# VH-VL binders against q960a1r229to459, part 1

Scores and structures below are computed, not measured.

Target 1, 231 residues: q960a1r229to459
Amino acid sequence: LKGDRIELLLPKNIDQFKKFKKDRTVISSGLITRFVSTRNPKEFSQKWISTKYVKEFNEITVNKDSVVVGAALNIQKMADTLTSSLSINIGKEIDSFIQKFSSPQIANFATWTGAIISGAKSSLSVSDLLILFNVLDAKLTLLNNSGELTQVAIEEFAEKKLFATHTIVNAIFSRSLTGFLFCLKLGETSEQDSTNFNFAALVGNQVSRIFVGLGGQPKRLTSLEVHIDAL
Positions, changes and structure headers below are counted from each chain's first letter, unless a header gives other numbers; antibody chains aren't numbered by Kabat.
ipSAE, averaged over its two directions, is called F for ESMFold2-Fast, E for ESMFold2 and O for OpenDDE. V2 adds 0.75 times the mean of E and O to 0.25 times the DockQ between the complexes of E and O.
[cut] stands for letters that were removed.

## First folded at step 1 (VH-VL)

Design m16
Fold by OpenDDE, look of step 4:
Structure m16 (fold): chain C 231 residues (1-231), chain A 122 residues (1-122), chain B 107 residues (1-107)
Amino acid sequence: as target 1 above (231 residues)
Amino acid sequence: EVQLVQSGGGLVKPGGSLRLSCAASGFTFSDYAMNWVRQAPGKGLEWVSSISSSSSYIYYADSVKGRFTISRDNAKNSLYLQMNSLRAEDTAVYYCARGPYYEDYYYGMDVWGQGTMVTVSS
Amino acid sequence: DIQMTQSPSSVSASIGDRVTITCRASQSIYSYLGWYQQKPGKAPKLLIYAASSLQSGVPSRFSGSGSGTYFTLTISSLQAEDFAVYFCQQSYSTPWTFGGGTKVDIK
């Protein structure tokens, strides 16, 4: 699509995506309805590239030890995949947590990648998905500007602000996680996908993982983890 | 046309107060964080303050903390800077500048006002 | 705070010349860097954001590169209207900080 104000490319595979990405802003699925709500602050002509039809970004792979979720999938699809693929004591809490989003209708059409990036960009808001990814120790497959794929922890992605230089291709979740997941969110913000406070704890795993969101990036509570693991 | 038009400023004695205003037009003001940046005569640029789109989050340079107050009225598409306890070193041209959509300063400050001169002198 | 060191402080050049300005950060700011142009008596104008992205309406002779702690602004062929002061700015973390500026004047 090409117009006076916007140009939009719709690559069909990762190779095409790599070729055209360099001078374009990456947008996720749902782009047609979000043209006017882009997070690109530019008021003038914009060049966009969408992940919506990229094959590799729309794949779900359930392996023996991992679940891979493509970056173009919506939040609900991601959540459903995790719910069905992870242990019951983890998956059920994921499902419950996702259903508590303030704008379910919007969340169902928004990509999880969008939420992750928004959360990672923000030093102010508390992203529910970001804390979830942290507690699950999710890995992200990233595409850099050179066309290389790398894998990083979600914490590293946010800390290093890799969204500035990389494109998320997929997320990888471990299916070997054990124990119980507890998620809590309190309050609503002006942002539909964020809260004032959230908390996530995976206990009963080999190593407990506990995160709290008080604004900005989730913080890991290592002291509490040690305490819990000693019980 | 996207623009920021500033007003206020002028000459004030040390210890005095001034209020700067910045009127926005041509864009949805309430969606953007806003900033004040100043420039002393013949010097470089210095960030002064930032306010989020909903005013929920405010930041100040250490040099102005406790003395300056940034605020906004989204209904009036206006940004303000209340400057109290002014000092000689506060003398500068003050610019309002549009910050990021959705609080991400990855994109820089892309719209600037014309500037307002503030002179603090006895 | 992140310190931005810009060099050179001034450069004299002729129309058609290639001009390169550098900016160094005291710590990694990844690609959170902007370049601004300022003409006398005027407000700064954003030229480059995200280290290498050209702002809308800016001529293609301007380009930015770099990541981490080292960045460059390049004017491939200097034009008459390009004589100005240029500033880099890190947008990685508050307080936002600017380089000291580079004055590009006529040789």
Scores: ipSAE 0.000, ipTM 0.543, lowest interface PAE 12.1, mean pLDDT 87
Fold by ESMFold2, look of step 4:
Structure m16 (fold): chain C 231 residues (1-231), chain A 122 residues (1-122), chain B 107 residues (1-107)
Amino acid sequence: as target 1 above (231 residues)
Amino acid sequence: EVQLVQSGGGLVKPGGSLRLSCAASGFTFSDYAMNWVRQAPGKGLEWVSSISSSSSYIYYADSVKGRFTISRDNAKNSLYLQMNSLRAEDTAVYYCARGPYYEDYYYGMDVWGQGTMVTVSS
Amino acid sequence: DIQMTQSPSSVSASIGDRVTITCRASQSIYSYLGWYQQKPGKAPKLLIYAASSLQSGVPSRFSGSGSGTYFTLTISSLQAEDFAVYFCQQSYSTPWTFGGGTKVDIK
């Protein structure tokens, strides 16, 4: 009755991916939460589509005003890209902060999209990568089930739970950010320790961005930003 | 043809040293993390060490930390494991393994070398 | 360390049988789980990555499922060439750990 036939498509670019994505289960770390959270026993997908060979998901694009990091890249490659593409004051702090992740082995072996989705989904854990995306005002390009592309701020992605209905294509960071980035995290000193508290501030930009992580989504400290901008 | 070809094994006395080599061909070596995995005779698989595509991050199993050094030369498409202060319990077949692409360990170790036997015995 | 517990330790089955192998993680590894096949004297071969994704060149009779802490590998119709030991492996955190292996014995 229920078929065991399995089809796996290996699209080479996003146009091919868009053409076939809507009727297939995506296999990537960036969509792992969607696959797990879509538990319908009557409709297990036997048709899968891979992001592994999609050119756009594996691209890094450095433009005059922005840097774009594809969804299939790992955390370390993303960090190296941001470190070299943003101002030196911001880039050095990103490099330092990522080396202190609560699960440092994951930085070399996991995609940034997996970590972002895990952080955006959790109401209890503190995500180091998610607070970094918030303080840097990251934007995400999303692909919906109808094959349409949209852009949203990282805050909206988490707030509206778009990880449940959308595929992340890339992240976009402004190269016009200025000032100094400060990041702090507290946790046990052993490897694989989870973060209990984190904090990130970008000061000296036109509008300061200050976030705190105490569990769940990073909280923006807008009142503190106003006071610091007035100094 | 994607391939990993290993060399450098053999018989060594306890306390001795060996260097294992793994030559890659048929793919862009510098885009992949690389791994060493070992298997003692008649036993299961044990991860030994991993190195990121740029060599920025290197990890070791506790049993080999301080004695083994993983390295890579992306210009020569080669992976190495320098094994010092060898012990009897290091006796195993050692495999090099490719993966993942850009350290996305969501995608497993998809290409393996043929294995190199290392025997540590008095 | 994340412990990976495979069961059963061995399976004796006939050609054409459906074989299911399970793997349990001591903590959630989401879908950072691979399945490997190893024949005597040979290197391991990746069958399944990301818990459920079939590696290129692997016969369609192999399938994987699961997430979190519980995973399965299924061979829908066992063939003589499937005599091997099968390992699961987590890649969520170091040390990357393998299960103890499941020997599939064909009679």
Scores: ipSAE 0.000, ipTM 0.441, lowest interface PAE 15.8, mean pLDDT 79

Design o4
Fold by ESMFold2, look of step 9:
Structure o4 (fold): chain C 231 residues (1-231), chain A 119 residues (1-119), chain B 106 residues (1-106)
Amino acid sequence: as target 1 above (231 residues)
Amino acid sequence: DVQLVQSGAEVKKPGASVKVSCKASGYTFTSYYMHWVRQAPGQGLEWIGYINPSGGSTNYADSVKGRFTITTDKSTSTAYMELSSLRSEDTATYYCAREYLGDYYFDYWGQGTTVTVSS
Amino acid sequence: DIVLTQSPATLSLSPGERATLSCRASQSVSYMNWYQQKPGKAPKRWIYDASNRATGVPARFSGSGSGTDYSLTINSLEAEDAATYYCQQWSSYPLTFGGGTKVEIK
């Protein structure tokens, strides 16, 4: 017996993805790993579907008021898109922050969706990308198992654990954000992507947005936002 | 003293590629963004992109539509631009320009590299 | 893209006269800069963040403006001021320049 049979579908567009995505494990990275415990492993095969080649998941759309980043893009491509599409104060801080939490190899290989899902699943780790999405008030377009699309705030995606029942199609960022973005992390960046504490603040927008990461979902500091806006 | 010294003039045919260097001295190379700005003969200035030498992140103008690549060599404090599939409208003087630390303007410019695309 | 419209295209004045160069943006900008360029030379930093003179810029130069309307004023024009002056915004990518105002001395 030569080993497990793996069926991996590589759809080329969203309609094909919808048609074939039924009870399959969705992967958003070029790294494919799967461990399955079943009653009789020899009788089961692993069924996977990739977002890597779906045309719509690789698209970037820059509208007047928003920028939309497809789910299959790597972290570096997403960062470059946001830097060029948002205000300079915000874009430069995004660029700087990405450099602190991700090596060039990881940023050019790993998808932003993989990092977001990993962060959203964890009750212990501090996710730099997740806090960035929170401070930027990112929204996600999600596809359920029935092929229906919906949009949710990044906070709702993590809070309601929608990664378990939905596939991310894209992220949406407002181009109307103004002011200064400040992002800080405490942790080792030179050899590992771990963070013990992070902080992100957008100040000088109409309403400040301030988040802290201490493990699990970033916490919004709304009382502090009101205080800062009064200064 | 901050200096940005660019490579010499280039004459190319349409469809070729060109690589221009910008050697920096007198400052910590990885602490400052490096931009590229071009100027066609008798025309104004056009920003075409930047690189952050610290991590290699880049941003490009749509006018160069995926033909333009900016890289750096930290060991020689040198930024490079490469423009492929050259067209006659790419004929211009290309400048590297350093972004000031702490404010948003170009504080030092290279002397310029003239790229002429003609058949 | 933020479009910067400079006027006049050419300004020809005598020494000692007051020159005013206009730059209008298609939308409000937070950072407006000015660069001086003489023929055959690279641009030089001149005015940054609307009104701050770069090192070595004579006091006869002043910048002003906010929002969409900006100006560069040369209070008493001198022969060495003959150059093209470009405004440039740094509020959103792509960074953009105005078309330039060429200042000539009669």
Scores: ipSAE 0.000, ipTM 0.493, lowest interface PAE 14.8, mean pLDDT 82
Fold by OpenDDE, look of step 9:
Structure o4 (fold): chain C 231 residues (1-231), chain A 119 residues (1-119), chain B 106 residues (1-106)
Amino acid sequence: as target 1 above (231 residues)
Amino acid sequence: DVQLVQSGAEVKKPGASVKVSCKASGYTFTSYYMHWVRQAPGQGLEWIGYINPSGGSTNYADSVKGRFTITTDKSTSTAYMELSSLRSEDTATYYCAREYLGDYYFDYWGQGTTVTVSS
Amino acid sequence: DIVLTQSPATLSLSPGERATLSCRASQSVSYMNWYQQKPGKAPKRWIYDASNRATGVPARFSGSGSGTDYSLTINSLEAEDAATYYCQQWSSYPLTFGGGTKVEIK
């Protein structure tokens, strides 16, 4: 990310980030860097902006009813935060699920944002984090090109492909969720990105949430939810 | 000139609560994070937490999570820290410290508030 | 948590001597700061981002380091430099301070 062909800015706060991102491609933080937003690289020389040192992107906020996780945090940190902030029956499963998600190296050095975006872009691959966000009904705070912040459901983010036009600032999770979380991942090998099927169900909440991943965006199983809730 | 003026010394019993204030002046209050740092007698500095006055986001050290609450009043440019379920080990001088946004250091400190917890 | 270890704990030197304070982090940090604290007073910003002197800090003070190893140097000690110096990392939360080095002037 150095040299004549690349110009990288490292904003330290959201205001600087807003200013600098206007004509730059946003990249994630961490050693395993993923594109957060690709904005029309038309020239040979690429202009980049990193979330690595943006304070607001690295924040964790635990409120009474919600937990907020900055977009620049790695997968493990996100998982740890959720594990400690949500109910034990949900948090424990998140911890377990993430441990099976990828190698510790990836979990520690890849941003959850990168994983979410990669999952949202893919039509073939199954994203474990994306299904987790869906089953937890996570919301994303997005920064648009006008410098405005908006909150959207994770489903909407993926469906509308907002990764193309928006920058994820943070994720918001409800701490009011009750019940049990069940996650299942099936793939050829657990050591590689070879997930073919994943399943996530939050049962015992006011309204059950059940999702299945068969490639691409998770699908909500509403009929099953109704059935389970009737039991 | 930037000034951080804290409330006076407090003496409390274990289990009690106390609220310390830090009044900021000389700058735009909402533009800077406010942190709290404490120092036990004869000991080093321990970071407690921070608040972003703009939006109210907070972060706490594990040692005080669930017991300490940091808040702000924008109208008075004052940051507060409520210390609940006080323990003897909470005896310390508590400092508010302004973070110079963008440079990641504390550029101004309050004069400190001594909180003594004793039975 | 990132643990910062400062050494020595106490440094007693004469005026005019060179003082070197060490701060070692348990892992690599992005930002390291130093604060000066005199007895009964609040800490003061001293060095920020490893090597930048805060406003009003004499030129005899310098900071250096990267990764896990940082140092604060006073090239010619003066009586007014007697204080405890704390390093502080701003790489990850929780923010942490070193144990401090007390500089005493003989």
Scores: ipSAE 0.000, ipTM 0.520, lowest interface PAE 12.7, mean pLDDT 88

## First folded at step 4 (VH-VL)

Design a3
Fold by ESMFold2, look of step 4:
Structure a3 (fold): chain C 231 residues (1-231), chain A 120 residues (1-120), chain B 107 residues (1-107)
Amino acid sequence: as target 1 above (231 residues)
Amino acid sequence: EVQLVQSGGGLVKPGGSLRLSCAASGFTFSDYAMNWVRQAPGKGLEWVSSISSSSSYIYYADSVKGRFTISRDNAKNSLYLQMNSLRAEDTAVYYCARGYEDYYYGMDVWGQGTMVTVSS
Amino acid sequence: DIQMTQSPSSVSASIGDRVTITCRASQSISSYLGWYQQKPGKAPKLLIYAASSLQSGVPSRFSGSGSGTYFTLTISSLQAEDFAVYFCQQSYSTPWTFGGGTKVDIK
């Protein structure tokens, strides 16, 4: 009855993680993260490594101009951090967005990195968290197999499929974002959190950022941004 | 070992209906997105419809939207295309094809094709 | 929608020749580009996925390159069994569109 062997390593710090990451599929633990891993059947790995107990991946750093959220935090903790750390107009909408667009079970147990990777991998789904990261101009700190760190925009992470070759260490959000955040979700289902269409806009004193989710990666509406900024 | 076997084609009059079937074997059907692609005689390939592994996301080409319905039964390892209000322009060989939730990987397994002819 | 334009529409070549087929997208599709081979009376066969990754079981004389809007399929040394029509397809955004095809005839 027993088939493939699965090895799961549980490193406690980034030095242990670097030592043991090679040749392993990274997971953040939790039901959604494991579910996402099994939905990419071209991944054929029996050796896994978890970020759950790596202290550097569980850190939150709030600086004057930025907030940094570790990769192993759950969606709700990330949302609470952003709500309290960003401007009140942006924070209120993030809080409303997470409560309205994600079930409490998903938000409290799934990692934000699992949700981001799932959204970035799919050509078909519409991801609420991915569009939020795009509208907030999120940056990701990535660790490659050689132990080197790079920082990329969320758009580049998805476009270049960096989830295949890199591990997310944290996300970085600017605290200098101003204006008003608006998020919308539309779906035909009367159940669960599936989305057929979403929309996110940040408008105000900065250059506007406006995205639509129609399946796959969010599309930036640059022409609309220029029009709105001209008003 | 991995294969898709199609059935359900044939000749139908304009305005009629057909249901195409595609039976999967040799892989875990419920882990894959599935597709229908058609090819009119002597013409190129045209994507028709796609369905995610759980059926949560479904897409159609504009030329068939409202007339065709893609569905799957993961318990039976089967993909279906219900074609209603058929037109002469729907005449084609129809292929089912296995894809991935991330279409970066393409459509790597194809059925043998079934001919649909819409003619009076 | 994203239009895929293949060139040439046909090519005649001798066994052993290097053959290059190009595909242009009307907007950036990153590396979401597949190449398919279709022989008469048969279903298409995936050759290249992700613009440059060789599908399992495909001979190494086939290679793909490109990103963004310009892509090529190269057959480094044409063989008799390579007589077929070749299609590119983008999978970046629905509707997923195919190029018009390139027929490769062996002289």
Scores: ipSAE 0.012, ipTM 0.615, lowest interface PAE 8.6, mean pLDDT 83
Fold by OpenDDE, look of step 4:
Structure a3 (fold): chain C 231 residues (1-231), chain A 120 residues (1-120), chain B 107 residues (1-107)
Amino acid sequence: as target 1 above (231 residues)
Amino acid sequence: EVQLVQSGGGLVKPGGSLRLSCAASGFTFSDYAMNWVRQAPGKGLEWVSSISSSSSYIYYADSVKGRFTISRDNAKNSLYLQMNSLRAEDTAVYYCARGYEDYYYGMDVWGQGTMVTVSS
Amino acid sequence: DIQMTQSPSSVSASIGDRVTITCRASQSISSYLGWYQQKPGKAPKLLIYAASSLQSGVPSRFSGSGSGTYFTLTISSLQAEDFAVYFCQQSYSTPWTFGGGTKVDIK
């Protein structure tokens, strides 16, 4: 779409998206992302790019060993996919965790990518998705400004603030996770994608992963993990 | 039997090009990610490139970016590595290896390897 | 990039010996660590994935342990066919990186 003031690019696949994004900084924030171009463009136009019609960003792939969720999908769809694709002891808890306090709210219709980025940027919010991604040890497929793809852990994404330079293409979840997932969130907020407190623990016959959210980035409780694994 | 059979390689001058092939059999090729790993003579293993099952996601080592191109033809159960602008340091045995999208499970099936020698 | 430091570079052992190889990551890689065995002129063979999971068909004398930044491969009782080079590999984030290798030689 072209307008006098706003130009919206609508790539249909990741290759087109790469072409459109080439030599431009795109801050991934959801379905529609603003191009960061020169501060003083010769022509006054705001350029935007949408992931809405990018095939790869809207796909769900359930493999034998993994679940891949496109970046353009909403939180509910992501959660439903995980619930149905992961083990029962993990999936049911994901469903419960996501639905609590957020089921009827607008935040569930937003992209999970937006929530992840917001959470990663924030020093105040307690993102439910961010802690979930951490406890599940999710991987992100990222596209940099040069058009190259990389795969990073969610922890690395947040730590290195890769949201500033990369575009999330999808998330990858392991279907090999075993054990039990326990999630807790307390303190309903108006935005519904976060709470005042959240907690997530994956415990079982594998190495435990335990995170707590008190504001900002989830904190991993390694000492507790060691203790639990020794039981 | 699950196997990967490689072909291609050989001797090439610096700046030259080669194309490696890897033929898969015994499993549903289109369900797996594929990888190239190389090993210089007497040296360790170096990851070169990976391609997802649908070719939607491709990764390269920095050392080969812009020069090598990984591709696959799922209809032919084949993996390829187009190597351009070859350098002496690219001399190695190249292996194709089966992986997974998550890469959590490692690379569990390997080809027999093919030698690539770049020399003037 | 994540650097994988493998030690020792070589070890001499006898049949029946317990052999331990270590791998350290420059940063936490959770359990995304694989161990491979390579014999001369042959392709690597996956032994352990996910730090501690034994690959199908691999003898039980092989075991892996660790998480985060420190990992070990243990051969409980070395057999004649176990003399080879062993590599660790992280699959936590691209680029995937390997350790430098450990050659297990006969004493």
Scores: ipSAE 0.021, ipTM 0.653, lowest interface PAE 4.8, mean pLDDT 89

Design a5
Fold by OpenDDE, look of step 6:
Structure a5 (fold): chain C 231 residues (1-231), chain A 122 residues (1-122), chain B 107 residues (1-107)
Amino acid sequence: as target 1 above (231 residues)
Amino acid sequence: EVQLVQSGGGLVKPGGSLRLSCAASGFTFSDYAMNWVRQAPGKGLEWVSSISSSSSYIYYADSVKGRFTISRDNAKNSLYLQMNSLRAEDTAVYYCARGPYYEDYYYGMDVWGQGTMVTVSS
Amino acid sequence: DIQMTQSPSSVSASIGDRVTITCRASQSIRSYLGWYQQKPGKAPKLLIYAASSLQSGVPSRFSGSGSGTYFTLTISSLQAEDFAVYFCQQSYSTPWTFGGGTKVDIK
């Protein structure tokens, strides 16, 4: 959260969150995000909102079959939780990836979701986390402008450009994932705070998932997946 | 034994209301997402609504949005479907079905109630 | 919405036969596909989840395969208790949608 200090709204539940969103425009999607009030055109009001105190999605939860990512989750905590909770080295690799390649600014879920949205919008940059969640086949829970929730795969989110109309409220992916996670990031420019090249691969998970980012949305390398799976 | 037992339903006139209930036993109800799925006579299955374990995430089919309300009481191990403004096309057997932990429907709906018939007719 | 198309709508088979049912999605749903069995007057029963994972307690004669837009349910050797209607369901994105069903009846 950078810039001028603004009021922070803290919804206590999803309904309150929806209420807060009413008559406001979301500038950035996320569980901590910036809203612009549209109630009084003459009085421009911009506020930050947070779901930090919404218990149901303000943390990371590792269940028997799934991992649920909530509002108060920071990237390090996610990595740590995955490392400790999963039987594979996914968490470890995520941690390594974050430590080695990710921006220090990626500190909380809001920034994380923002990065996904930014990455999905950009034709020049690639989000580390967008490509990662593509590899993990994550699903996003989205809030639309009508106040309704929908669940979509991360790939669909990007493909259909749902960032234009929806707000990310959580993410979930399966604990059934197996194999090894490989991550590579190149092309960081000091000027753009963006990545020009990202690579992520989950190998050994029945069906490998391999994505590359050369600008814009990650591209799936299906031919390589087939090749790897045949080995 | 893991089971879902349904109640409610019946005959109602168009525009009327019904409330369905689903009582869970044999498992930690509060850990699971729950669903309603319906089946018109002689037809296929239609997903109606889903509610997460904590009720934080609720989804509806377009056909029932604004008319149906899914809810749950974890203390009572119960799932509900409030159906308002019922239409003839809502006539169906309604099933409650257990989903996965939270919202990972990668694993399907593995436990089903016995179903309850809802008939909307003038 | 994602449309699920099952084929055939019905199949007549004999005990011991190999039966294959297909399900096609209007778009890729990866492996987010479940198969359900429904007998007359009964609730559906989950057979396969995640396209190819056998639900606990389900006989091994049932198997699922496929990914993306094309999926199959196979009964390797049809038993008397297998005569039923089968549905596929995508769980890739809401709304969850089912196929139209395939009735497996006795020849």
Scores: ipSAE 0.025, ipTM 0.641, lowest interface PAE 3.0, mean pLDDT 79
Fold by ESMFold2, look of step 6:
Structure a5 (fold): chain C 231 residues (1-231), chain A 122 residues (1-122), chain B 107 residues (1-107)
Amino acid sequence: as target 1 above (231 residues)
Amino acid sequence: EVQLVQSGGGLVKPGGSLRLSCAASGFTFSDYAMNWVRQAPGKGLEWVSSISSSSSYIYYADSVKGRFTISRDNAKNSLYLQMNSLRAEDTAVYYCARGPYYEDYYYGMDVWGQGTMVTVSS
Amino acid sequence: DIQMTQSPSSVSASIGDRVTITCRASQSIRSYLGWYQQKPGKAPKLLIYAASSLQSGVPSRFSGSGSGTYFTLTISSLQAEDFAVYFCQQSYSTPWTFGGGTKVDIK
């Protein structure tokens, strides 16, 4: 140490992160690189903590029935992991859908967590990554202010605005999903690259999951799911 | 009621440094992204830098990257811009601006400070 | 960088006139567009967000339309207080660029 002008903690695991997170600004970017290149660091906040080197935030774990993606990983690494770890019908569609991302949320935030938080906060925008997480029934592991870990569905994360009080640790996807995934993006106007609508459906699974994005949070179409499941 | 009050401008020689401050009141500062926008005399508006509500995401215009540092102190309801290695082309009125709410980039910058003049000249 | 091109650069108009200002983006910005009004010596004021949504406290004579690459701001019946410079700004991708501005002057 010291923290005369800046105290930046670089925890190496989640236990260290828990101990030092309280009272600190969480940094998910390459702050240490900016700090080294900054000509006058005297004006930085005195107490910072980074997620970059936390082991658990950088892990990928592929189990028999689940795949777990750490919070500090970039969107492409997450996409590659899901594509290779899920069934071919689902993985192929994920790969295709991610390749068509043109959203500034995705382009401006290198990590999947940045894109998810931006989508979850949105009252107007249509988030492609958020609808993908909803249709895949993603779960998030969250760290609360007391240092406790909880798991929530992606819908609950947005509905209860947990982005304001919790830190995302990882996302969890089931490898037991079956059937066919269909994802599309459409414009509300005649211009195709001006989308304000997306749609995602997983059909042929035990329970179908169908979502539409019209702005704000994806809406689940439970009535349509019941009809599809009855066929 | 809702307002942003700026301070810290002035005249500085090329290569010098200056720190701009922006004090917020009348709203929950920690719910909003914050921005710096500048306007050279007789010119249009130029976005300079943005910082997310929790400071997790920070952006700079290429013209200031590596020289300017945006920061915020949510406990003090304050936004800062540290400007180093100042050049003549940095001469402008600098505005702080609130928005968007929780980084919903469909929303614009809906509250602006009064502006602070920065002049870089020998 | 997404270039924002405003037209016209200046317009002379009388009170009661309908004024239309256009803004073109060099690539699609969907509806991530704001319109701002600036009077001399003052900070910009947000008029329209999300291309067409009217900011609270802005008179209903202002309206925005468009998506993708082409956007308009319309003042349906110009008032004395509307003589100002108007800017569009995209918030789709950094740098969040402004148009060059349109000065609305008294004829």
Scores: ipSAE 0.000, ipTM 0.473, lowest interface PAE 15.7, mean pLDDT 80

